# Designs tried in a protein design chat: VHH binders against Gliding motility regulatory protein (frzE). Part 31

Target 1, 240 residues: Gliding motility regulatory protein (frzE), of Myxococcus xanthus (p18769r270to509)
Amino acid sequence: DISNEVREQLDRVESDLHMLRDDAFRFVRRNDDGINTLHGNLAKMADHVAEARLVPLSTVFDAFPRAVREMSRTQGKEVDLVIENADIGVDRSMLGDVRDALVHLLRNSVDHGVESPDTRQQLGKPLNGRIRIRVRVDGDMLHIEVEDDGRGIDPERLRQAAISKRLINAVQAAALSEREAIELIFRPGFSTRDQVSELSGRGVGMDVVKRKVETLGGSVGVSSRIGRGSTITLRLPQSL
Key: E = the ipSAE of ESMFold2; O = the ipSAE of OpenDDE; V2 = 0.75 times the mean of E and O plus 0.25 times the DockQ between their complexes.

## First folded at step 21 (VHH; framework vhh_7pa5_2)

Design cc6 (from bb1 with S56T; at its last look DockQ between E and O 0.61; V2 from the best seeds 0.60)
Fold by OpenDDE, look of step 21:
Structure cc6 (fold): chain B 240 residues (1-240), chain A 121 residues (1-121)
Amino acid sequence: as target 1 above (240 residues)
Amino acid sequence: QVQLVESGGGMVQPGGSLRLSCAASGFTFREYYMSWVRRAPGKGPEWVSEINSEGTSTYYADSVKGRFTISRDNAKNTLYLQMNSLKPEDTALYYCAAEPDMWGYSEWEYWGQGTQVTVSS
């Protein structure tokens, strides 16, 4: 009976499909452990690679004492550079950008932060200025602080500068907190010299520094007090 | 009112000398870096020289190094540019510019009207 034969064939096909389904499930289960193990191993490998890519910040900092001395001497200033925790590692791929950022900060501190010896004497400050670089790790983030004991940043001067540049109006400027006013240094168009100044190697604005740091997945902050100095904080991932 | 007034420009022969002055008023001169910037006909502005607020540090473009000397007198609120060994290539309108001595700030806030320097045989 053709009907019975067809039924038998259908039953066989159903049985075979059931077996195949079961085999497929078994295969997926067996390989699930393997896949999980592979993922675990890949994660470990990634961690190891990340660790292998860490280079001590001292590689960058070793040149800074001389640079700061040279910059200071040309200006008739004496600035002591103190570096803390230079042995902390940073991703090799970020070294160049970190170096550039720090050089820019040091330059600003020497040029515009630290007062002349005569001024410092008048203010009752030590004759020698001090710049401190502090490095710390906070979780997965690297914190680099550049602190000077100079004149600090005047938020009112920055407000006025921003008004003059037509970045903000007087009402907006007055509404800014001191912190917000100081943060104007990072605002695009605030600290950048026209193309002419870029040629002189002078004119990299803090907005560029901020952008670079942000591109690396980090952030930049500033704190300053008139007469006490300024601190710039770079927050960067320790590993990319 | 803020004013920067350049003077001392003129026509000189190649190899000649000029001394430019920039008289500043209306702002705290000693709190500013001062620069000379020049603009030649058909060319963009060119930075020439800069001096820090205290007058202890001076910087020059390569094109003028050894020939030009920038100085300032904060008591007189005056910026100077001594130009020696002038060349035809130095022909330009020379501006004085003032940049606030502020951390994280790097832009000229004030400009003069310029003084014309012409070096021609």
Scores: ipSAE 0.590, ipTM 0.745, lowest interface PAE 0.7, mean pLDDT 88
Fold by ESMFold2, look of step 21:
Structure cc6 (fold): chain B 240 residues (1-240), chain A 121 residues (1-121)
Amino acid sequence: as target 1 above (240 residues)
Amino acid sequence: QVQLVESGGGMVQPGGSLRLSCAASGFTFREYYMSWVRRAPGKGPEWVSEINSEGTSTYYADSVKGRFTISRDNAKNTLYLQMNSLKPEDTALYYCAAEPDMWGYSEWEYWGQGTQVTVSS
């Protein structure tokens, strides 16, 4: 007899456990929904703040056509500059560094890349050289390409320079691919004129440009073919 | 094999003029940017002036702008520096230096031994 009372107690305990389970489930669900909504709203606010900090690259690129014209005139060259997608924005804090890096790239392309009109005629190239700045965004990364149609970069000359400076030996130089040899322009110690402040008249080597870009969280690449020209690619986070 | 030989230095009074020359041999002169660099007694080197490979573009330190004129003669493989209105502060050993005309590579690969310029009463 007593066995009926035990069964009744077990039934009550089971019912109470079901109710407790349901209450716990509702509590967790309400809190999860609220937290999810809050996280979503905070993400939207963060996106709006990041967008408000972006400034179009045109704010610094607009000076480049005049700069290239002046560089070209003094060098006795004819160079057209084409800029694509400068309406794309970048964090305001990066504008000065981007401007400075691109000025160096443009200077190199005018001074050392694009050939004189007489030379271009002999080579069967259009008399006007071309420098093209192309901007695009892929995810949160900004890609800026600076391309010229000049003489390109001679990997063998760079291998020999690196050997002469004792940065690598002849065996190491021979083992470099063409692309790796061209990337020597970014090697610390390769361009030493820009490292001697008392001698600086024209400034900044490509290793300094690369280091600055890397400090901003980005990278720098180069592609070149002798006679066809060179492309420098900067990859930078759009926001810091 | 490679040589850069400066000449034309000497003693002058303030306000005077000198013309420095730098004769180059052993390399393809017209493929190099050329610079003048000076070193005053007890001081470090100071860049003075630069001229591009074709001779069409010239650059000057602020301290010499308007008084010095750099030029080159690629047929004679010779670099020049015309120095006018000389001041005692211009007293230094003047070197020529050669830098290849190459994208992305900036290096004074060759140096001369220098020519002394002394500006004093």
Scores: ipSAE 0.619, ipTM 0.756, lowest interface PAE 1.0, mean pLDDT 87
ESMFold2 (binder alone), look of step 21: mean pLDDT 88; pTM 0.885

## First folded at step 22 (VHH; framework vhh_7pa5_2)

Design dd1 (from aa5 with E107D; at its last read DockQ between E and O 0.70; V2 from the best seeds 0.70)
Fold by OpenDDE, fold request of step 23:
Structure dd1 (fold): chain B 240 residues (1-240), chain A 121 residues (1-121)
Amino acid sequence: as target 1 above (240 residues)
Amino acid sequence: QVQLVESGGGMVQPGGSLRLSCAASGFTFRDYYMSWVRRAPGKGPEWVSEINSEGSSTYYADSVKGRFTISRDNAKNTLYLQMNSLKPEDTALYYCAAEPDMWGYSDWEYWGQGTQVTVSS
């Protein structure tokens, strides 16, 4: 019966088509699983590479006690440097920039923050000044704080300096909060000389430091009180 | 009201000496770092020397190290520059500049009119 033969052939074709469809679906699923596994492995590899690039901050901090002592003694000051959590890692590619930024901060604290021993005695402060470096990790960000127990930052003097430089007028200066006035140190063209001296770091203002940190994907903050000291906070990515 | 007045410049032969003075008025002199900056003909300003507010630390450009000495008298509101072993290359207008002793601030706020130093045979 020709009809039965045709039916049988049709059934075979349908069966074959079903098998092909199933094989195709299995193939697609297998490839999808493979791709997902590969993506997972790549992500893990990226994490391992990032970890391998981390260098402890102690590699930078090891030179700081001597540097601070030398800078302080040159000025007739004694300053104690305290470092906390020096074993925290930073990306190797950022080490140079971080070192430069921290040296700049330490110099400012020694030069313009910590008072002379005579002044400190008059103020009832310990004869030795203190600078503290604190490091912490917050998520994927590294926080480095540099705190001194010096004279602090006078917002009124900064207002006057800004007026003198014709960056703002007297009305604008008076309208600034104390915090805003202190943050003027980060304003472009405010704290940096037009010509930097041959001496490394002299004439460089905090606006340049801020720009450098921001280029690294970070941020800079300042907190200060007259007579109590100043704290600068660098926020940087732990890995690039 | 703020004034910085330089004096002591003049013409000297190579190897000679000069002492510059800068008299400050109209601001709290002891609260400022003081610097000498010079400008030679056809050149930009060149930092020469700096002294901290208390006078305990001094800094010099490499070109003048060992020859120039910066000092200050806060009681007299006066900055000094002793220049020894002068060279023709030291010929310039010498300016006194005042930088506020403030954390994070590194710019000169006040300038003098300058005094001419000429070193020539």
Scores: ipSAE 0.772, ipTM 0.857, lowest interface PAE 0.6, mean pLDDT 90
Fold by ESMFold2, fold request of step 23:
Structure dd1 (fold): chain B 240 residues (1-240), chain A 121 residues (1-121)
Amino acid sequence: as target 1 above (240 residues)
Amino acid sequence: QVQLVESGGGMVQPGGSLRLSCAASGFTFRDYYMSWVRRAPGKGPEWVSEINSEGSSTYYADSVKGRFTISRDNAKNTLYLQMNSLKPEDTALYYCAAEPDMWGYSDWEYWGQGTQVTVSS
């Protein structure tokens, strides 16, 4: 009978379709496993390339002791520079920007942070001021801290300056915490001299430093204690 | 209240000398960097010279190096500019300006009214 043969053909076709379905799923799974393996291997290779591009910060930091000595002599101050963990690396492409930012921080600490030897004697401080650069890595982020043991940053003076420049009103100024007031040094338009009259490396505002660091994907922080000194912290991706 | 008063300007022949003074009151003079800024006819302001709070560091624009000497007397709250070998190009209204000696903040907070220097034959 022809009816029975048609049914048997349909059964065989259905069985073949089930096998094809199973083969298709197996193929997709195997291909997905291979893709995941490739992604893993590519990620490892990218990590190796990024690490190979890292250059020790000492390549730019080694010039800082002489720079600080020159700045100190010019200002009639005595300042010791201590650098910690300069062997830590950063992407070569960022070295110039890191150097430039740190030079500005060092100049500020020598010029405006560290007191004269006579003043330090009156305050009971060591005659030689100290600036410390400390580097550390947290995850993929590089932290560079620049600390001085100078006079610190007066938040009330900054509040008053911001009011006088009409950047904020008196109510807004009074609402600022001590740290928020100190962070006014990073506010665009706060230090205006570097845009009106330019000296060789002098008068550069902290907003310029912050902008450069943020262009590199990082951030800048400040903490300070009157009479004890200030710490500026740069956070940067270790590689771009 | 804050005042910066310049004096010592006048007319001189090329090659002559003048000594400018800037008397400060109403603020703690020794806590400020001091600058001289000049404005020549038809031109904008031009920074001339600067001296740090202690008087230990001095800086000059290239146009005046070797001819001008900035100094200060913190006991008298007075800033000075000794101008030698004056040229017609030095003709300008000369202002003193005060900038706080402060970490991270750079701005001329206080200005004087200026004193006229005229160098002509």
Scores: ipSAE 0.668, ipTM 0.819, lowest interface PAE 1.0, mean pLDDT 87
ESMFold2, look of step 22: ipSAE 0.631; ipTM 0.792
ESMFold2 (binder alone), look of step 22: mean pLDDT 88; pTM 0.885
OpenDDE, look of step 22: ipSAE 0.716; ipTM 0.817
ESMFold2, fold request of step 23: ipSAE 0.659, 0.653; ipTM 0.801, 0.804
ESMFold2 (binder alone), fold request of step 23: mean pLDDT 87, 88, 88; pTM 0.877, 0.878, 0.878
OpenDDE, fold request of step 23: ipSAE 0.769, 0.747; ipTM 0.856, 0.841
ESMFold2, last read: ipSAE 0.542, 0.651, 0.647; ipTM 0.696, 0.798, 0.791
ESMFold2 (binder alone), last read: mean pLDDT 88, 87, 87; pTM 0.880, 0.879, 0.878
OpenDDE, last read: ipSAE 0.749, 0.741, 0.749; ipTM 0.844, 0.839, 0.845

Design dd2 (from cc3 with R30S; at its last fold request DockQ between E and O 0.61; V2 from the best seeds 0.70)
Fold by OpenDDE, fold request of step 23:
Structure dd2 (fold): chain B 240 residues (1-240), chain A 121 residues (1-121)
Amino acid sequence: as target 1 above (240 residues)
Amino acid sequence: QVQLVESGGGMVQPGGSLRLSCAASGFTFSEYYMSWVRRAPGKGPEWVSEINSEGSSTYYADSVKGRFTISRDNAKNTLYLQMNSLKPEDTALYYCAAEPDMWGYSDWEYWGQGTQVTVSS
C-alpha cells in the first residue's frame, strides 16, 4: 500500500534527520573543545614565554656592592649596601634601564644622602652609612626600593630652589605639602644641569629617571624625612 | 648677598698655564658642590670640572682631563682651577657655579660673572 511505503520513507527521513542533527551537535561540540584547548595552550605558551624572558635582578645587583664601596671611598665615606630579594626576575628588555635608574639612585644616596663620618658621629648615627635595596612583587608589578639612612630631603630647600628657578612662585611653594615639595625633584625643569653636563654623565635629574620608568609602564615615588634618610620606590611591570 | 667672583683669567700662549680663583660669599660655601663652566665664542656652555662639598671628589670633562685640576679651600671660601697645557680650544669665558648639596637636585644655584681665558699664539 502506497500509504505504508510513504510512512516508511518518512520514518527513514526522520531517522536520517536525527542522525544528522546528532552529528552536527557532535561537530559543534568537538570544535568548541578544540577552540578551548587551543586557547588554553596559547595562554600557557604566553606564560612560558613571559617566564623565559625573566632574568634575576641579581644580574644587575651583583656589581652594586663594589660600585657603592668605590663611590663611597672616593668621598671618604663608608657605606654598606644591603640587598634583599635579588633573585626576583625582571624582564630582560628592562634590565638596562633598571640598572641605569638604580645607579643614579645609588649615586644620589652616596653623594647627597649619606653624611660624612664626622657629621654622622656628631649626629649620633652609625659611622657607616647604609643603603638598602628591597625588591618585592605586588601582583603584576615589581617594586624596587632604594633606601638610605642619610640626611634626608629638606622640603623647604626644595621649595626655595623651585622659586629661585621660577618654576613656582612663593605662594604656590607655600601651598605645597611636604610630600609635594619633595616630589619637586621629579618635576621637569627642576634639574637642568644635565643640559650643560651631558658629557659628564653627571647632573641627570630625577625627572629623567621618572620618564624612563614611565616609558616602561611604571612609576616612581619618594619618601623622605630630615635626619632619617630617603626612600625611592620604582614600580615596574614584572613582564612586558 | 650671594656673590661669586672669578679671577686669574688672561691671555696665554698654547702650552701655557693659568690658575683661576673663585671667591664665594653670602652663602655656606662648604654645603655646595662647586663647578667650573666655560662658554666659548659661538658655542653653548660646557661643563669643565666639579668638586664635591668636602673636596674629596673631583670630576672633569674629557676635554680637560689630565690638564686641569680643580680644588677648593673651604676655610677661605675659594674655588680654584689649575689649567695646564692650555690649547686654543680652551679659549672661553670661565664661570664659577655653585650647586646645593641636595638629594635629587642637580642644578647650579649661583653663578659668577666669569673670567676670560684666551689661548692664542
Scores: ipSAE 0.782, ipTM 0.864, lowest interface PAE 0.5, mean pLDDT 90
Fold by ESMFold2, fold request of step 23:
Structure dd2 (fold): chain B 240 residues (1-240), chain A 121 residues (1-121)
Amino acid sequence: as target 1 above (240 residues)
Amino acid sequence: QVQLVESGGGMVQPGGSLRLSCAASGFTFSEYYMSWVRRAPGKGPEWVSEINSEGSSTYYADSVKGRFTISRDNAKNTLYLQMNSLKPEDTALYYCAAEPDMWGYSDWEYWGQGTQVTVSS
């Protein structure tokens, strides 16, 4: 039975081919598993490297209480500075920029935010003004809030300033929400005194703060109520 | 109708003194930082001095420290610059400028027409 012999050999060949196919699929699956494991391990290593580069914000913040005392003394004001969660870290490469941005915010709060003791008494506020710096981490983003209990930021005054400077017209100004109007402080060309090429002086605009924060991959926000104070929020990647 | 009107300029000999005044009207003077800015012949504007809204803090350019004294009288809506030990380099048109005392906004919104100071032998 000659035909039976041939069929048996064909059956063996078919069985061998199925085995080879199964081995090939098993090989592919093992490689996929290995690649996924490698990707996972590399991600863990990247996280460890990122953590090792973090430096506590206290490195920068520890100088702020003295700086605020000096600013307050020269302005004839009484200001308490409260700092929360300065143990949280940030990439070493960002420390200088974070310090510079926060000094600008603190200067503004002391000079223009917090009222004199006499004015605060007339308003029924505690004689000592307060500036609070709060830090928190949300995912991989660092949030730094700088809040004062001063006079706040008047959105209508800013709308009018923008109109007079020809940055927007009256219709555009009326269309701005209160928050959008307050955010005009970040607009280039709005605060003109900090332009060195125009005059030699010591003006400092909030557009500089925003640009620096955005260069670091972050964003800046503002919230304010007239008579109650202002909060500036910096959002930054914890690592670059 | 905002107005800033400077006065008190004139000609003096080197080493002499002058007192400049800037009378303000049409805005709440006590809510503004005030500055003196000068423009020498053929040159751009140069900031000279600044005083905060309450008058408690004063700032000076290095070129005038120890010689000039800025002050203000919020009851009279008037800004002053006492200029002592004047030098020929101080010859300029002197302007007063007003900047709102506002968080996050820094701009000389109002300017005077200027008063001429000439220091020559």
Scores: ipSAE 0.685, ipTM 0.824, lowest interface PAE 0.9, mean pLDDT 87
ESMFold2, look of step 22: ipSAE 0.631; ipTM 0.776
ESMFold2 (binder alone), look of step 22: mean pLDDT 87; pTM 0.877
OpenDDE, look of step 22: ipSAE 0.729; ipTM 0.829
ESMFold2, fold request of step 23: ipSAE 0.666, 0.660; ipTM 0.803, 0.804
ESMFold2 (binder alone), fold request of step 23: mean pLDDT 87, 87, 87; pTM 0.875, 0.875, 0.873
OpenDDE, fold request of step 23: ipSAE 0.763, 0.782; ipTM 0.855, 0.865

Design dd3 (from cc3 with S106Q; at its last fold request DockQ between E and O 0.57; V2 from the best seeds 0.67)
Fold by OpenDDE, look of step 22:
Structure dd3 (fold): chain B 240 residues (1-240), chain A 121 residues (1-121)
Amino acid sequence: as target 1 above (240 residues)
Amino acid sequence: QVQLVESGGGMVQPGGSLRLSCAASGFTFREYYMSWVRRAPGKGPEWVSEINSEGSSTYYADSVKGRFTISRDNAKNTLYLQMNSLKPEDTALYYCAAEPDMWGYQDWEYWGQGTQVTVSS
């Protein structure tokens, strides 16, 4: 696969660049006058390599409309997917992990976020749910937001769940702010089924998503309001 | 008090059928995904089937796909498992389990005591 070959070549170049950098630093320590130029050139080369590793997020997003339609159909729901700024690049090495994380988020929004058509009608909501993926670059960081207009997350239910799991006691649960209570979904052991969870076709827990994102040097956040929906934000380095 | 009570288990010959029921009480049944999980002697628990809170979506383990059918009656707070074409390897204690329908949450909160299914010639 030409793509894999290119990736390997890029990885090799990056490795060589690091070696050259190290050698350059050694050399510069010996030669004061050339240090700034060499350092500048190496930095520029690193930037070029980083840019060459970027691939459009559309590579991942192009499959999502169909996936969301299929997921929604199986749930007896209709969900519109809106994607903004799909042309933004992400490091090729992160593409798989980002895809997996986003699929998990979309599934959660379809399964547990967006209400049934009957419920939405009763609530005066549009019959079709909406999921929006927004991408933006903020400095050196890539921000990917997945927003649904569903039922939102109930912090009190999460408190109760955490108590039931003996992760926290009632006093601790009561002391949590609404935001903190919602963030329990990322807590290890909270959202994951024991060993049996891998057997259920519905995906990994949000703690796994958090770990994956953090391994990539990123962070994950959540904002939710009962009756209005939920937003998950992935913050990732644009270049590794 | 939360209760899940399984029934309908028994002994059947290979190729036979059973219908399991799980009666739920003490919690809002319609707000939970329901699952069947089985445990064979000397083996770990195995997920069998799951149904969403509204009953519109069902999932099955590959080992039971095409043979088992999960359903629910929210008005009766009851979960069902129709088991057809039973095999000896289906012999297990079958549990019903309840999972809150919550965004970002995937764990069973409540379990039944189980009903024994034995498939033997």
Scores: ipSAE 0.756, ipTM 0.848, lowest interface PAE 0.6, mean pLDDT 89
Fold by ESMFold2, fold request of step 23:
Structure dd3 (fold): chain B 240 residues (1-240), chain A 121 residues (1-121)
Amino acid sequence: as target 1 above (240 residues)
Amino acid sequence: QVQLVESGGGMVQPGGSLRLSCAASGFTFREYYMSWVRRAPGKGPEWVSEINSEGSSTYYADSVKGRFTISRDNAKNTLYLQMNSLKPEDTALYYCAAEPDMWGYQDWEYWGQGTQVTVSS
């Protein structure tokens, strides 16, 4: 019959369509596999390039012991500087900004953090003050901690300063936690004298340090305990 | 009540000397950095000199270095500025200013009313 021939042709067409569909799916899958491999290889290459651009922080930190000795001598203080993990690298383009930020932190710790030897003896502290710079990497982020064992930062004095400068009122000041009060040091307009502090050997406002770190994609934190000292933490991407 | 009272200004010939004093009360003087700042009419404030809380470190603007000497007596709550080899350019109203000795905070919280120094002829 003639009807059987038509059915047979329809069966062949259906079979051909199934094979074409299967071939198309296999082609797409091979292409997707190749694209995924290429994306993986490109990510690996980008990682290798970023690692090759890293320069050890020691290239900047090696000048700090001398700087701290000079700051300490002029202030009549005894301060030991300890640097940990300076072999860790950072993108060369960030080295200058990191150096500048850390010099300002070190000056603040020597000038205003660490007490005189006489005061430290009265407080039962080691006569030599200590500043510690500690570096670590967590994922893509570089963490630099600058810690001193000085007098710490008094949150109540900062609340009162902010009130007197009309940055906040008394109710707002009372609502600040101790940490929030200490973070006032980063507030724009809080340390107004720094705009004429261009002379070598003087610190700048902490708001300038914070702004620069944030421009690099990072953040700044502070922790302090009266009588025990202060820690400033810079968090920066290791590569830009 | 916080007060900073300057004294010791006056008229002097070029090359002369003056000694300024700033008497402080109403705050804990030994916990403050002290500065001298001067202002001529029509000009903004110009920082002159600074001394740390215990008096162990002193700093000077380039224009006065070698001629001016800042000092303090924490027992008497008094700041001093010895000015030698005075020049007409030193003519100004001289203020003392107090800045707390605090980590991360730099601000001249207290000011005196000033004492006039005039160098002429």
Scores: ipSAE 0.656, ipTM 0.809, lowest interface PAE 1.1, mean pLDDT 87
ESMFold2, look of step 22: ipSAE 0.622; ipTM 0.789
ESMFold2 (binder alone), look of step 22: mean pLDDT 87; pTM 0.871
ESMFold2, fold request of step 23: ipSAE 0.651, 0.635; ipTM 0.803, 0.785
ESMFold2 (binder alone), fold request of step 23: mean pLDDT 87, 87, 87; pTM 0.874, 0.874, 0.877
OpenDDE, fold request of step 23: ipSAE 0.754, 0.716, 0.748; ipTM 0.847, 0.821, 0.847

